# Ledger of designs, part 23: VH-VL binders against UPF0598 protein C8orf82 homolog

Target 1, 218 residues: UPF0598 protein C8orf82 homolog, of Mus musculus (Mouse) (q8ve95)
Amino acid sequence: MWPPSGAVRNLALVLARSQRARTCSGVERVSYTQGQSPEPRTREYFYYVDHQGQLFLDDSKMKNFITCFKDLQFLVTFFSRLRPNHSGRYEASFPFLSLCGRERNFLRCEDRPVVFTHLLASDSESPRLSYCGGGEALAIPFEPARLLPLAANGRLYHPAPERAGGVGLVRSALAFELSACFEYGPSSPTVPSHVHWQGRRIALTMDLAPLLPAAPPP
Below, E stands for the ipSAE of ESMFold2; O stands for the ipSAE of OpenDDE; V2 stands for 0.75 times the mean of E and O plus 0.25 times the DockQ between their complexes.

## First folded at step 8 (VH-VL; framework fv_ficlatuzumab)

Design p7 (from n2 with light chain L96Y; at its last look DockQ between E and O 0.02; V2 from the best seeds 0.00; counts 0 for: pae E 14.6 > 2, off the site)
Fold by ESMFold2, look of step 8:
Structure p7 (fold): chain C 218 residues (1-218), chain A 122 residues (1-122), chain B 107 residues (1-107)
Amino acid sequence: as target 1 above (218 residues)
Amino acid sequence: QVQLVQPGAEVKKPGTSVKLSCKASGYTFTSYWMHWVRQAPGQGLEWIGEINPSGGYTNYNQKFQGRATLTVDKSTSTAYMELSSLRSEDTAVYYCAREPGWGYRYYGMDVWGQGTLLTVSS
Amino acid sequence: DIVMTQSPDSLAMSLGERVTLNCKASQSVDTYVSWYQQKPGQSPKLLIYWASTRESGVPDRFSGSGSATDFTLTISSVQAEDVADYHCQQYSDYPYTFGQGTKLEIK
């Protein structure tokens, strides 16, 4: 039974086993059954994270705030064990895996598996960003110089743990607040060149850009 | 109609704190940075710091770091500057001034309050 | 801190004369300079930003120029209402700093 909230998750996983596997929507067509057992004592489950950082079972009929997972212990356990999917199974459709013993929890994403949701208050000059609803248990140092505003999709990105892809999405509400600190000069009127933070004018490095996929071909 | 309204005067003793207000009207409060600038009698202008009302982000002149605190109340469109550990050299007129945010940040401070005269003496 | 030094400290002019006020930065501030007019007993009023861009509603007799370290404010034909202190300000780097001011009077 994993994660430790086993009664609730075990019931959901049992009900998911009764669900017929269907091809997931979009260009990635895969077949699976929640709770499937490809090897003795191994179980596989399939998850999706949206651009707001909300986690769902991948085959959930309705994906919104009402239906997302909210249990803090589960979310912290899930995302703290996240790594690239090198299991040999579902790698093309589910690039990430949260591994707990013999349970494989596959993850695919609307954008990034790490979605920063809050800037945590601090009396220091080193505030922290929390992600995916994990509070301080899922938080990293805020690095304003490495914010990447991406004109192609209007989204904002920030460094994330390497094991979770190296770059994370800043959710839209937080991105809107942070964008007020950007400077657009005459030499760069469409792309910000600096961020103003805690009494400093800091040049944006743009060093995360190579970690993001190129725009789709026209 | 764009206005920044400040109280006319404050008198304080050394070692105490003051919280100065700046009430904005006639524009979208969260679309402009709010600056605080002071001017000692017969002297030039000195920048204290700035706050963005949308996110509450602040930048301070290091001279005032640890003594000055900038805050806003979005529901009343009011900016505040609190200055602690007052000394006689803090006697000055304290202005609030707005700067257009979003995009070309270097538009200067286009609208100023009339200032609050702070007198620090026993 | 970037020091902004204005010259002259004061001057007295006849109506209609051309006036040039100078501001020198202790290091390059590119074009990130504003000019403010402060009439006696009043708060500052923005005249110029980006070294040379006139703020809306400012008479065209006011103009700014300069880059890097040397900046000027020019009044092409001084009027009685131009009696004021004039301040330059850099915003290239924190903290933002002002010059000490130039007082303009009419003879």
Scores: ipSAE 0.000, ipTM 0.508, lowest interface PAE 14.6, mean pLDDT 84
Fold by OpenDDE, look of step 8:
Structure p7 (fold): chain C 218 residues (1-218), chain A 122 residues (1-122), chain B 107 residues (1-107)
Amino acid sequence: as target 1 above (218 residues)
Amino acid sequence: QVQLVQPGAEVKKPGTSVKLSCKASGYTFTSYWMHWVRQAPGQGLEWIGEINPSGGYTNYNQKFQGRATLTVDKSTSTAYMELSSLRSEDTAVYYCAREPGWGYRYYGMDVWGQGTLLTVSS
Amino acid sequence: DIVMTQSPDSLAMSLGERVTLNCKASQSVDTYVSWYQQKPGQSPKLLIYWASTRESGVPDRFSGSGSATDFTLTISSVQAEDVADYHCQQYSDYPYTFGQGTKLEIK
């Protein structure tokens, strides 16, 4: 009676590579030329989005309201096609990529590539958050329960399209407006626990917290 | 005023080469792509290639690859197209045209030269 | 290569009539389509880009529409000055390609 050979179940530890949301970390200055064609039938351009949601050419000397891109069709085309950069090119310096026809548009950001700029009034029960100057064309449902105030940097975040990293920054002006609706408890005077929205008291879920980089150790 | 100026006509024999010029004025030459397009008599438009004057980057229609060479002289804001091994079928009006990139606007060729008539005949 | 097919090849219209020119792509080109007007003996002039955006200085009677494979240039009320060849172009992929052109005449 030969003892049954114990099938060692190789538990393939599927290391769930926690897709850490690629943060726009410290951009090593890389060399590039706007409109370069390193391969046949390609054009490459390089962009920057600031904390206000304004889009610039990366090498623009002045980055302000006057020099930012404002064309709605351009912005909609650009941000609707935005995805993490896995092209093998400039991934560290430009963590996002927008493919538009023949063009590869590399993007870096100050914080997040999606920046919420306006709360849009909707005839529907739930308002929408517009981002990056795209108006109604670049907008998602507002989820007040999922607002994430981050004490470490004083910024406010909201869910964003998954293709664009899943987390968006709420620009400071809008964050300030929304902060008027926050409720602070005695146990945590610096981080709100609830938001008051449309006559309802709603608990903040803080579900986005794992997607944000841990505050640098003090 | 923004202008692209081309010579009026060139006559060449089969098997020879031609170098056509396009002088740009009234805008920043290095901020726009320059295209070359030809039109045979009574026919449609055919794209030859493009060049970025800033870096000298080029893309060609494969039909012309190896025969067409695009270059620029930044000092004179002049684009050039050289076409070698000329054939009778190369008889056409050749246009230069500029295109804005994403740095300005993303759309077609907004300014055209008046064209150069190239006649290839024995 | 992406093939752009225009229709009709030619048409003759009366002054004030509505004109519709069609352009069909062999594959999707999204909205990366431009329209050009070429008057006899002249260079092409850009009319429409992004399939539907009018170039600066183009009269309001010109309009573009379409997406993916089917595109249209419309002249709401044709004028004598509109006699020209009209060309559609895709710039979605290399090589850039043009339609064969449509000739517009006035009766």
Scores: ipSAE 0.838, ipTM 0.929, lowest interface PAE 0.6, mean pLDDT 93
ESMFold2 (binder alone), look of step 8: mean pLDDT 93; pTM 0.950

## First folded at step 9 (VH-VL; framework fv_ficlatuzumab)

Design q1 (at its last look DockQ between E and O 0.46; V2 from the best seeds 0.00; counts 0 for: pae E 3.5 > 2)
Fold by ESMFold2, look of step 9:
Structure q1 (fold): chain C 218 residues (1-218), chain A 120 residues (1-120), chain B 107 residues (1-107)
Amino acid sequence: as target 1 above (218 residues)
Amino acid sequence: QVQLVQPGAEVKKPGTSVKLSCKASGYTFTSYWMHWVRQAPGQGLEWIGEINPSGGYTNYNEKFQGRATLTVDKSTSTAYMELSSLRSEDTAVYYCAREPGWYYYGMDVWGQGTLLTVSS
Amino acid sequence: DIVMTQSPDSLAMSLGERVTLNCKASQSVDTYVSWYQQKPGQSPKLLIYWASTRESGVPDRFSGSGSATDFTLTISSVQAEDVADYHCQQYSDYPLTFGQGTKLEIK
């Protein structure tokens, strides 16, 4: 039904653009509305976490360090209650859910819902990784043997709480610092085989690879 | 400056309806929930319901389900509560109060209240 | 409905005394409790949210504590302007419910 000539093709393109763009703000409300209550005893909000571990309302027009949520109590509450979305609502678009009292807080992610931002007590016998701006309140033991460098995207991963998908992203700045500790195998200059940590040479297990949809087999 | 302005008083007969107003100013009206809470003379606070001005979504205390109707007019930043089939026990001060839109700090701003008197 | 039960119903205190107001929920409400001060003839004013976080501009003599079912509001040194009714409120689940209030007076 689409004609081959340029003048008639331009008319079809103009009509297609007009149909798709005519209710931009209305289209956003049809998909979801922040604070919606589709059934009694519910409130629903929609969030996004970027590759730096910064949390935003999903429909925020500006997503940067100035506009991300920073309140420690809120971030700790939000991420400590995070679980896979099995609510029957928005499961494909928002794979995670944070249940905060009467609020169902849906979360989608640029990569992983857990993004490690800082290494705490790095000189101690028990260093810890903190995530998503939660400091010590959102921290887990650092396990250098389980670091997973993923060649396909150039990112670094680490174990995370099972309720939040079992694997988290190491923020790029922290991943760069840790990459100085990697040792590469003789036949694999792009994939490290060991990490050197606190005077120890530790073989990388690669056991997180099956948990990542784009990861190659171990 | 954030304000919620309510009329001072209303007088109604039993069996009639009333529509109470709450005019908001000084903030983005659609970013906050609006609650309605009443207080009979010498009594405690009783939650009636809430409305999200952005989408018109409501949650009601089931005690008021079917009698109370919450609405908003976004163009005037005004919230309304209509209460039908009035009884003498509905005599109370009716407050509107706002609440943050995406994490919880409680009802941080209250109107001064409207005294509704229901008597013959 | 989650019932919030406050005790005592009323108190008469001397200036400078420490007072503790209690609020008990009929089931766990985690930390989703707020406290309000209501002076005679006025609307309620938010004091505390998340059980223990003081609202901006509230004097530091007011503090909140508790979790799950047992909550307290403490005024470390009662002042004349603290004469009011105090209400706790849960926002963990619908309907939102308030305690019946505690009236604080000066002897």
Scores: ipSAE 0.380, ipTM 0.697, lowest interface PAE 3.5, mean pLDDT 86
Fold by OpenDDE, look of step 9:
Structure q1 (fold): chain C 218 residues (1-218), chain A 120 residues (1-120), chain B 107 residues (1-107)
Amino acid sequence: as target 1 above (218 residues)
Amino acid sequence: QVQLVQPGAEVKKPGTSVKLSCKASGYTFTSYWMHWVRQAPGQGLEWIGEINPSGGYTNYNEKFQGRATLTVDKSTSTAYMELSSLRSEDTAVYYCAREPGWYYYGMDVWGQGTLLTVSS
Amino acid sequence: DIVMTQSPDSLAMSLGERVTLNCKASQSVDTYVSWYQQKPGQSPKLLIYWASTRESGVPDRFSGSGSATDFTLTISSVQAEDVADYHCQQYSDYPLTFGQGTKLEIK
């Protein structure tokens, strides 16, 4: 009577690699040339987006309102195609990539690649958040309950397209406007618990909190 | 003023080579791609290739691969296109044209073109 | 290679008329299309980029439209100075390719 060989079900713990939202890590100065063509039929460009949602060439000496890209079609094309960089090239230094025709556009950011700049149709039943200067073309539904004020850095975040990392920064000016709607409780004077929106008191879900680093990058 | 200056004309025999020049002025030469485009008499435009003067990176139309060589001299802000094994079918006006270092622009400045005549 | 096909090959219009030039790509080129004007004996001049954006200094009577495979250059009111060959170009993929051109004449 041979004892039954217990089939050890190897529970392959599918380690759900928590896709930690790729933070714009520290700029190890990598060597590149704007418009390089390391392979035939390709061009590579390198970009930077600041906390205001302004897009620059990464090597721009001056990064200000004058030198940022303002062309709407360009911005829409660029950010609508934005995805995490898994190209095997510059992934650490430029964690995002926008493929535009014949061009590989590598992107690093100050905080998040999606920066919300304007609240559109604020008086409507369906307000939208516009990001990175794309106007109506780069906008998503506004979800006031999902606003995340982060005490660690004093910044405000909102859900963003998953392809672009899932979390976007609300630029300071807009964050300030929205902060007027925040309700602070006596137990937490620095972190709001509710938002007042269109006559409704809405609890903040804080569901984005696990996606953000607890401490600012050093 | 932004300008691309080309010689007016070149005459060559079949089987020989020609090196055409394009002198850039009025802008940062290394910040723009330089394209070469030709136009046969009464025909449309045909793209030959491009060069990034900053790094010397090139892309070619396969039709001209091995015959066309694009180079630049940064010190003189001059782009060159060499075409070898010339044929009668290579008779055309050859243009240099710059493209801004931004993908959203086309060729915004053109040279006056060089008429290349290939005749026995 | 992406083939750009322009239509018509030529047209003659009266002054002040609306002109429509078409360009069709053999595959989608998104909005990576430019239009050039080439006057007789001159080099091409950029008119439109990104299918619909006018280059600086281009008169308002010129407009571009289209996406994917079908593109149009429109002259709202043709002028005598608009006599030229018009070329569309795609820059979506290598090699860059031009249409065969459309010749515009004034009757």
Scores: ipSAE 0.841, ipTM 0.935, lowest interface PAE 0.6, mean pLDDT 93
ESMFold2 (binder alone), look of step 9: mean pLDDT 93; pTM 0.952

Design q2 (at its last look DockQ between E and O 0.25; V2 from the best seeds 0.00; counts 0 for: pae E 2.7 > 2)
Fold by OpenDDE, look of step 9:
Structure q2 (fold): chain C 218 residues (1-218), chain A 120 residues (1-120), chain B 107 residues (1-107)
Amino acid sequence: as target 1 above (218 residues)
Amino acid sequence: QVQLVQPGAEVKKPGTSVKLSCKASGYTFTSYWMHWVRQAPGQGLEWIGEINPSGGYTNYNEKFQGRATLTVDKSTSTAYMELSSLRSEDTAVYYCAREPGWRYYGMDVWGQGTLLTVSS
Amino acid sequence: DIVMTQSPDSLAMSLGERVTLNCKASQSVDTYVSWYQQKPGQSPKLLIYWASTRESGVPDRFSGSGSATDFTLTISSVQAEDVADYHCQQYSDYPLTFGQGTKLEIK
């Protein structure tokens, strides 16, 4: 009577690699040349987006409203093609990549690569959040319930296109405007629980919270 | 004023080489790509290649691969195109043209062109 | 290689007429198209980039449109000074390629 060989079901723990939203980690100064062509038939450029949603060349000495990119066609082309950088090149320093024709555009950010700058059609039934200076061309539906105020850094976040990391920063000026609609409870005076939008009281879902880095331990 | 200056004409024999120059002025030479484009008499424009003066990076039209060599002298803000094994079919006006790159695509400043005549 | 085909090869127009020049790419080039004007005996001059953006200093009568494979340069009211060859160019992929050109003449 040979004992039944217990089939050890190897539960392959599919480690769901929590795709931690690639944070714009610390800029190890990597060496590059703007417009380099390390491979035939390619050009590489390196960009930076600040917390205001302004796009710069990474090596720009001055990063301000004068030196930022303002061309709408370029911005739309650039950000509409933005994706996580899995090219095997500069992934740590430039976590995002935009492929524009013959150009590889590497992007690092101060916080998030998508920065919401304007609320469009605020009086309409279908308001939209515009990001990175792209106007109507770079806009997504506004979801007031999904606004995430982060107490750790005092910043406001909103869902962004998944291809661009899924979470976008609301620039400070816009965040300030939207903050007027926040309701604070006595139990949490620093983090709103609800938003008042178009005459409705809406609970904040906080569903984006797991996608954001935990506040550094004190 | 931004300008690209080229010599007016060159005459060469078949089988020889020519090195054409393009002197840039009025802008930061290393901040723009330099293109070389030729135009045979009565024909359209043909792209030869490009060079980034900052790093010396080059891309070539495969049609000219091995015959065309693009170089730059940063000290004089001069771009060069050498074409070897010249043939009668290489008779054309050769232009240098700058391209800003990144947000601005297009050759926005052109040299006056150099007429290369290849004749036995 | 991406082939850019212009049409017509040549046209003669009367002063003040609307001119339409076409450029067709053999494959999609998105909006990575430029237009150049080349007057007789002169170097090409950039008119349009990004398919529709007019270069600084270019008269308003010039406009570009199109995407993917079909592009158009329009002159709303042709002037005597517009006599030239017009070239489209793609910069979507290497090698960069130009159309064969369209010659514009005045009747």
Scores: ipSAE 0.842, ipTM 0.935, lowest interface PAE 0.6, mean pLDDT 93
Fold by ESMFold2, look of step 9:
Parts: C-alpha cells; structure tokens; sequence
Structure q2 (fold): chain C 218 residues (1-218), chain A 120 residues (1-120), chain B 107 residues (1-107)
C-alpha cells in the first residue's frame, strides 16, 4: 500500500530558509502529506517524474517500472493539464502543477516534466514523439532540426509544449537510437552539427540551448 | 480484519440531535480519510462530508454544513458524525467509509450502516 | 453541484448476457468516477475507480470505461450474484455526488 504510514514530516519552514547553493549538504526534505486539504474543497497530491518519463507519487520508496503509474487515461489527464506552478504553494520544490477538478497535483522532476519515450510513425502524417506514457494522446510533431544534444550531461532534448516548460528530455534508450543519425562536423567534434533523417541532411538549430537552466544540485 | 463498526439503529424525535459513531480496526486510522454517506429508504446515496484524522481537515456537503459536524478520536480510532435539528427527512441509513490518504482509490471499506429513524 | 444521471433506472437480464449501465455527468469529471455495487440490505462495495480500474478482488467480468461526461459499467456475462443496485460516483469536485442508481435483476 502507498505510501507507508508516517509521511514526510513538516519541514517546509526549514526548506523555505535553506541554502541556494548547488552542493549544499543541509538541504531539507519538503514537508507535505499526500491527500492534504489545506483549503476548503481542495485536495493536494505530490508527484515525481524520472528521466525515463515514469510518474510516481513523490514519496514512493520504490521508483521503477513496476511501481510507476501506467493508466493511460490518468497519465493523459495529468500531463495534458500540466502548467507552471504559480499557486503560491510549494513553488520552489514543485515547479509544475496539474489542476484536475478538486485536485492540485504538484510535480517535481529529475530533469524535465516532459520525457519523450517513443517515436510514432504514420503513413499520412509526419513522425510524432510521444511522452510520459500517453501514446498518441500525449504526442507532438518530431522536429529533427531542433534536437539538442547537450554535452554537459550527455542528454538529448526536443521541443515540448510551452505550458510544460517548452523543452523535454528524450529518454536515454530513444536518445541512443536517434544518436546513430548524428553527424559531427570538423569544427564541432564534441557535439553533432547535423542529423540525417529520412534521406535528408539537416543542420541542428541549437535554438533550445538558452531554455535549459542549470540543473539543481542533487 | 479491516473493519468499520457502526451501531445498528437509533430512533430520535424531530428537533433533537444525534451523534453517530464509526469504530475502525485492522489498519492505521490516521492514514485514511473517513467519509459519511447516507441513504434514505428506497433512495440513492448522498455524501455528507469527509474528515482526515491525521491533519483534522474537513470538507462538507454545503447542504449539511450548518447541521453536520465530523470529528475523530485518534486514541480510540473512532470517527463521529453529529447531526442537529433532526427532521423526518433525515431518516436514512448512515454509512462511514474510508478512503486511502495517499491517493484516491475510491471508498474501499464501508461500515454496515446505522439506521436513523426520526419520528414520533 | 455535478449531477450524475444513470440509465436505465432498472433492467432485467438473462444469465450470461452482457450488461451495459450508463452514467452521465452534468460537466466534465475527467476520469474521476467510481462504481459501487450494493446488494439488498448491504452496504456499497467498490468495483471500479478512475473510471476503468478494477478494485482488488472484483471479478474480471466487471469493466468500466469513459471519460469527461459519459461513463459505462459493463458486466460481460451476468451471474446470479450480480443482482444489486449499481451506483456511479464522481470525485472530480465537491460535493462528491452519486448517480441515482440502476437496479439489476435476473429474469
């Protein structure tokens, strides 16, 4: 049963005054209770998305493929309503919010809230990238020119819906498959300059780079 | 082993109050919301309200806000619902039902209900 | 308040037949619908939550579907023990509300 009794203690005050440094050793856990109702007619739940695009309750002790949420309709509802957290509650720790009726669903992420997991082909449409287990219902056009390989962390990024931060992570398995299409130029031996896609040689725009802030410390 | 125990019946006169109990056992009382739902004879189910024993949060159906009061006693794992200014229309079976506190998975365990009769 | 309207009000089925019970919400409730079974003289029993997820111990012949405003509970092959009232319930917004119920009988 999730979560075990004895939910995360109330440390929100401590976190509000904690260090901003990237590698501080004194970072305290955010205090909340799953299902809390701090205002009339409202329920609050807290979630986490890993680098594989798997959604968990934030306080789940086991975070793996077996324990993640898999219900398609739930995932579609959750991620289709995702927006920046401007609620005045938990904004520092949970940058995103999914509003579903009475539920305020807070989300924090290992990397990005959108994680592309599959490339969906179509005979009558351009290829699409699906994210976070939502299949066609959570999918956007694949834009190979806008793929961003980031040398600093070895990860691959792609445009994502603006409401969900504008940039999403390509899951490592999918990024590995796509990396076979990259071409490194003589002037850029550490990052690709082009991608080869469907018989075309396409220059990478790198226009997503300014949108990726530095990752928070662990 | 998980069980919600309610008294079987109560008879009350109009204008009086009643306090119904719901004794929980076999689980961690503070990890679950407790709901109260009533069912008039031959009628559907009507939600009265909910209480979280851990944080003391309550939400009421506004229809009952001025008359219903939900409380808990953590030391005895007992939830209470008090209904004041009783009317004959309050004659119903009153259920308590629990809901997992960490995520809504429905009201997964129900008491057997208390039949409240308001007459005479 | 969100009104949940069930149809039909009652029906009688032969054993082994497929049954579809409908529930319509007055506004979108996403997938925030539960279904309960209530046998005569008993308290409700949870069957389905999140519109389509079966509660533990519920037979595979019960299934739920729908989103937004239109929801169904399907019993693929009706058994004698399925004689009951069936209630849908939304939990998208307060107050929580139930449909009026559908009574299932065997012919």
Amino acid sequence: as target 1 above (218 residues)
Amino acid sequence: QVQLVQPGAEVKKPGTSVKLSCKASGYTFTSYWMHWVRQAPGQGLEWIGEINPSGGYTNYNEKFQGRATLTVDKSTSTAYMELSSLRSEDTAVYYCAREPGWRYYGMDVWGQGTLLTVSS
Amino acid sequence: DIVMTQSPDSLAMSLGERVTLNCKASQSVDTYVSWYQQKPGQSPKLLIYWASTRESGVPDRFSGSGSATDFTLTISSVQAEDVADYHCQQYSDYPLTFGQGTKLEIK
Scores: ipSAE 0.489, ipTM 0.778, lowest interface PAE 2.7, mean pLDDT 86
ESMFold2 (binder alone), look of step 9: mean pLDDT 93; pTM 0.954

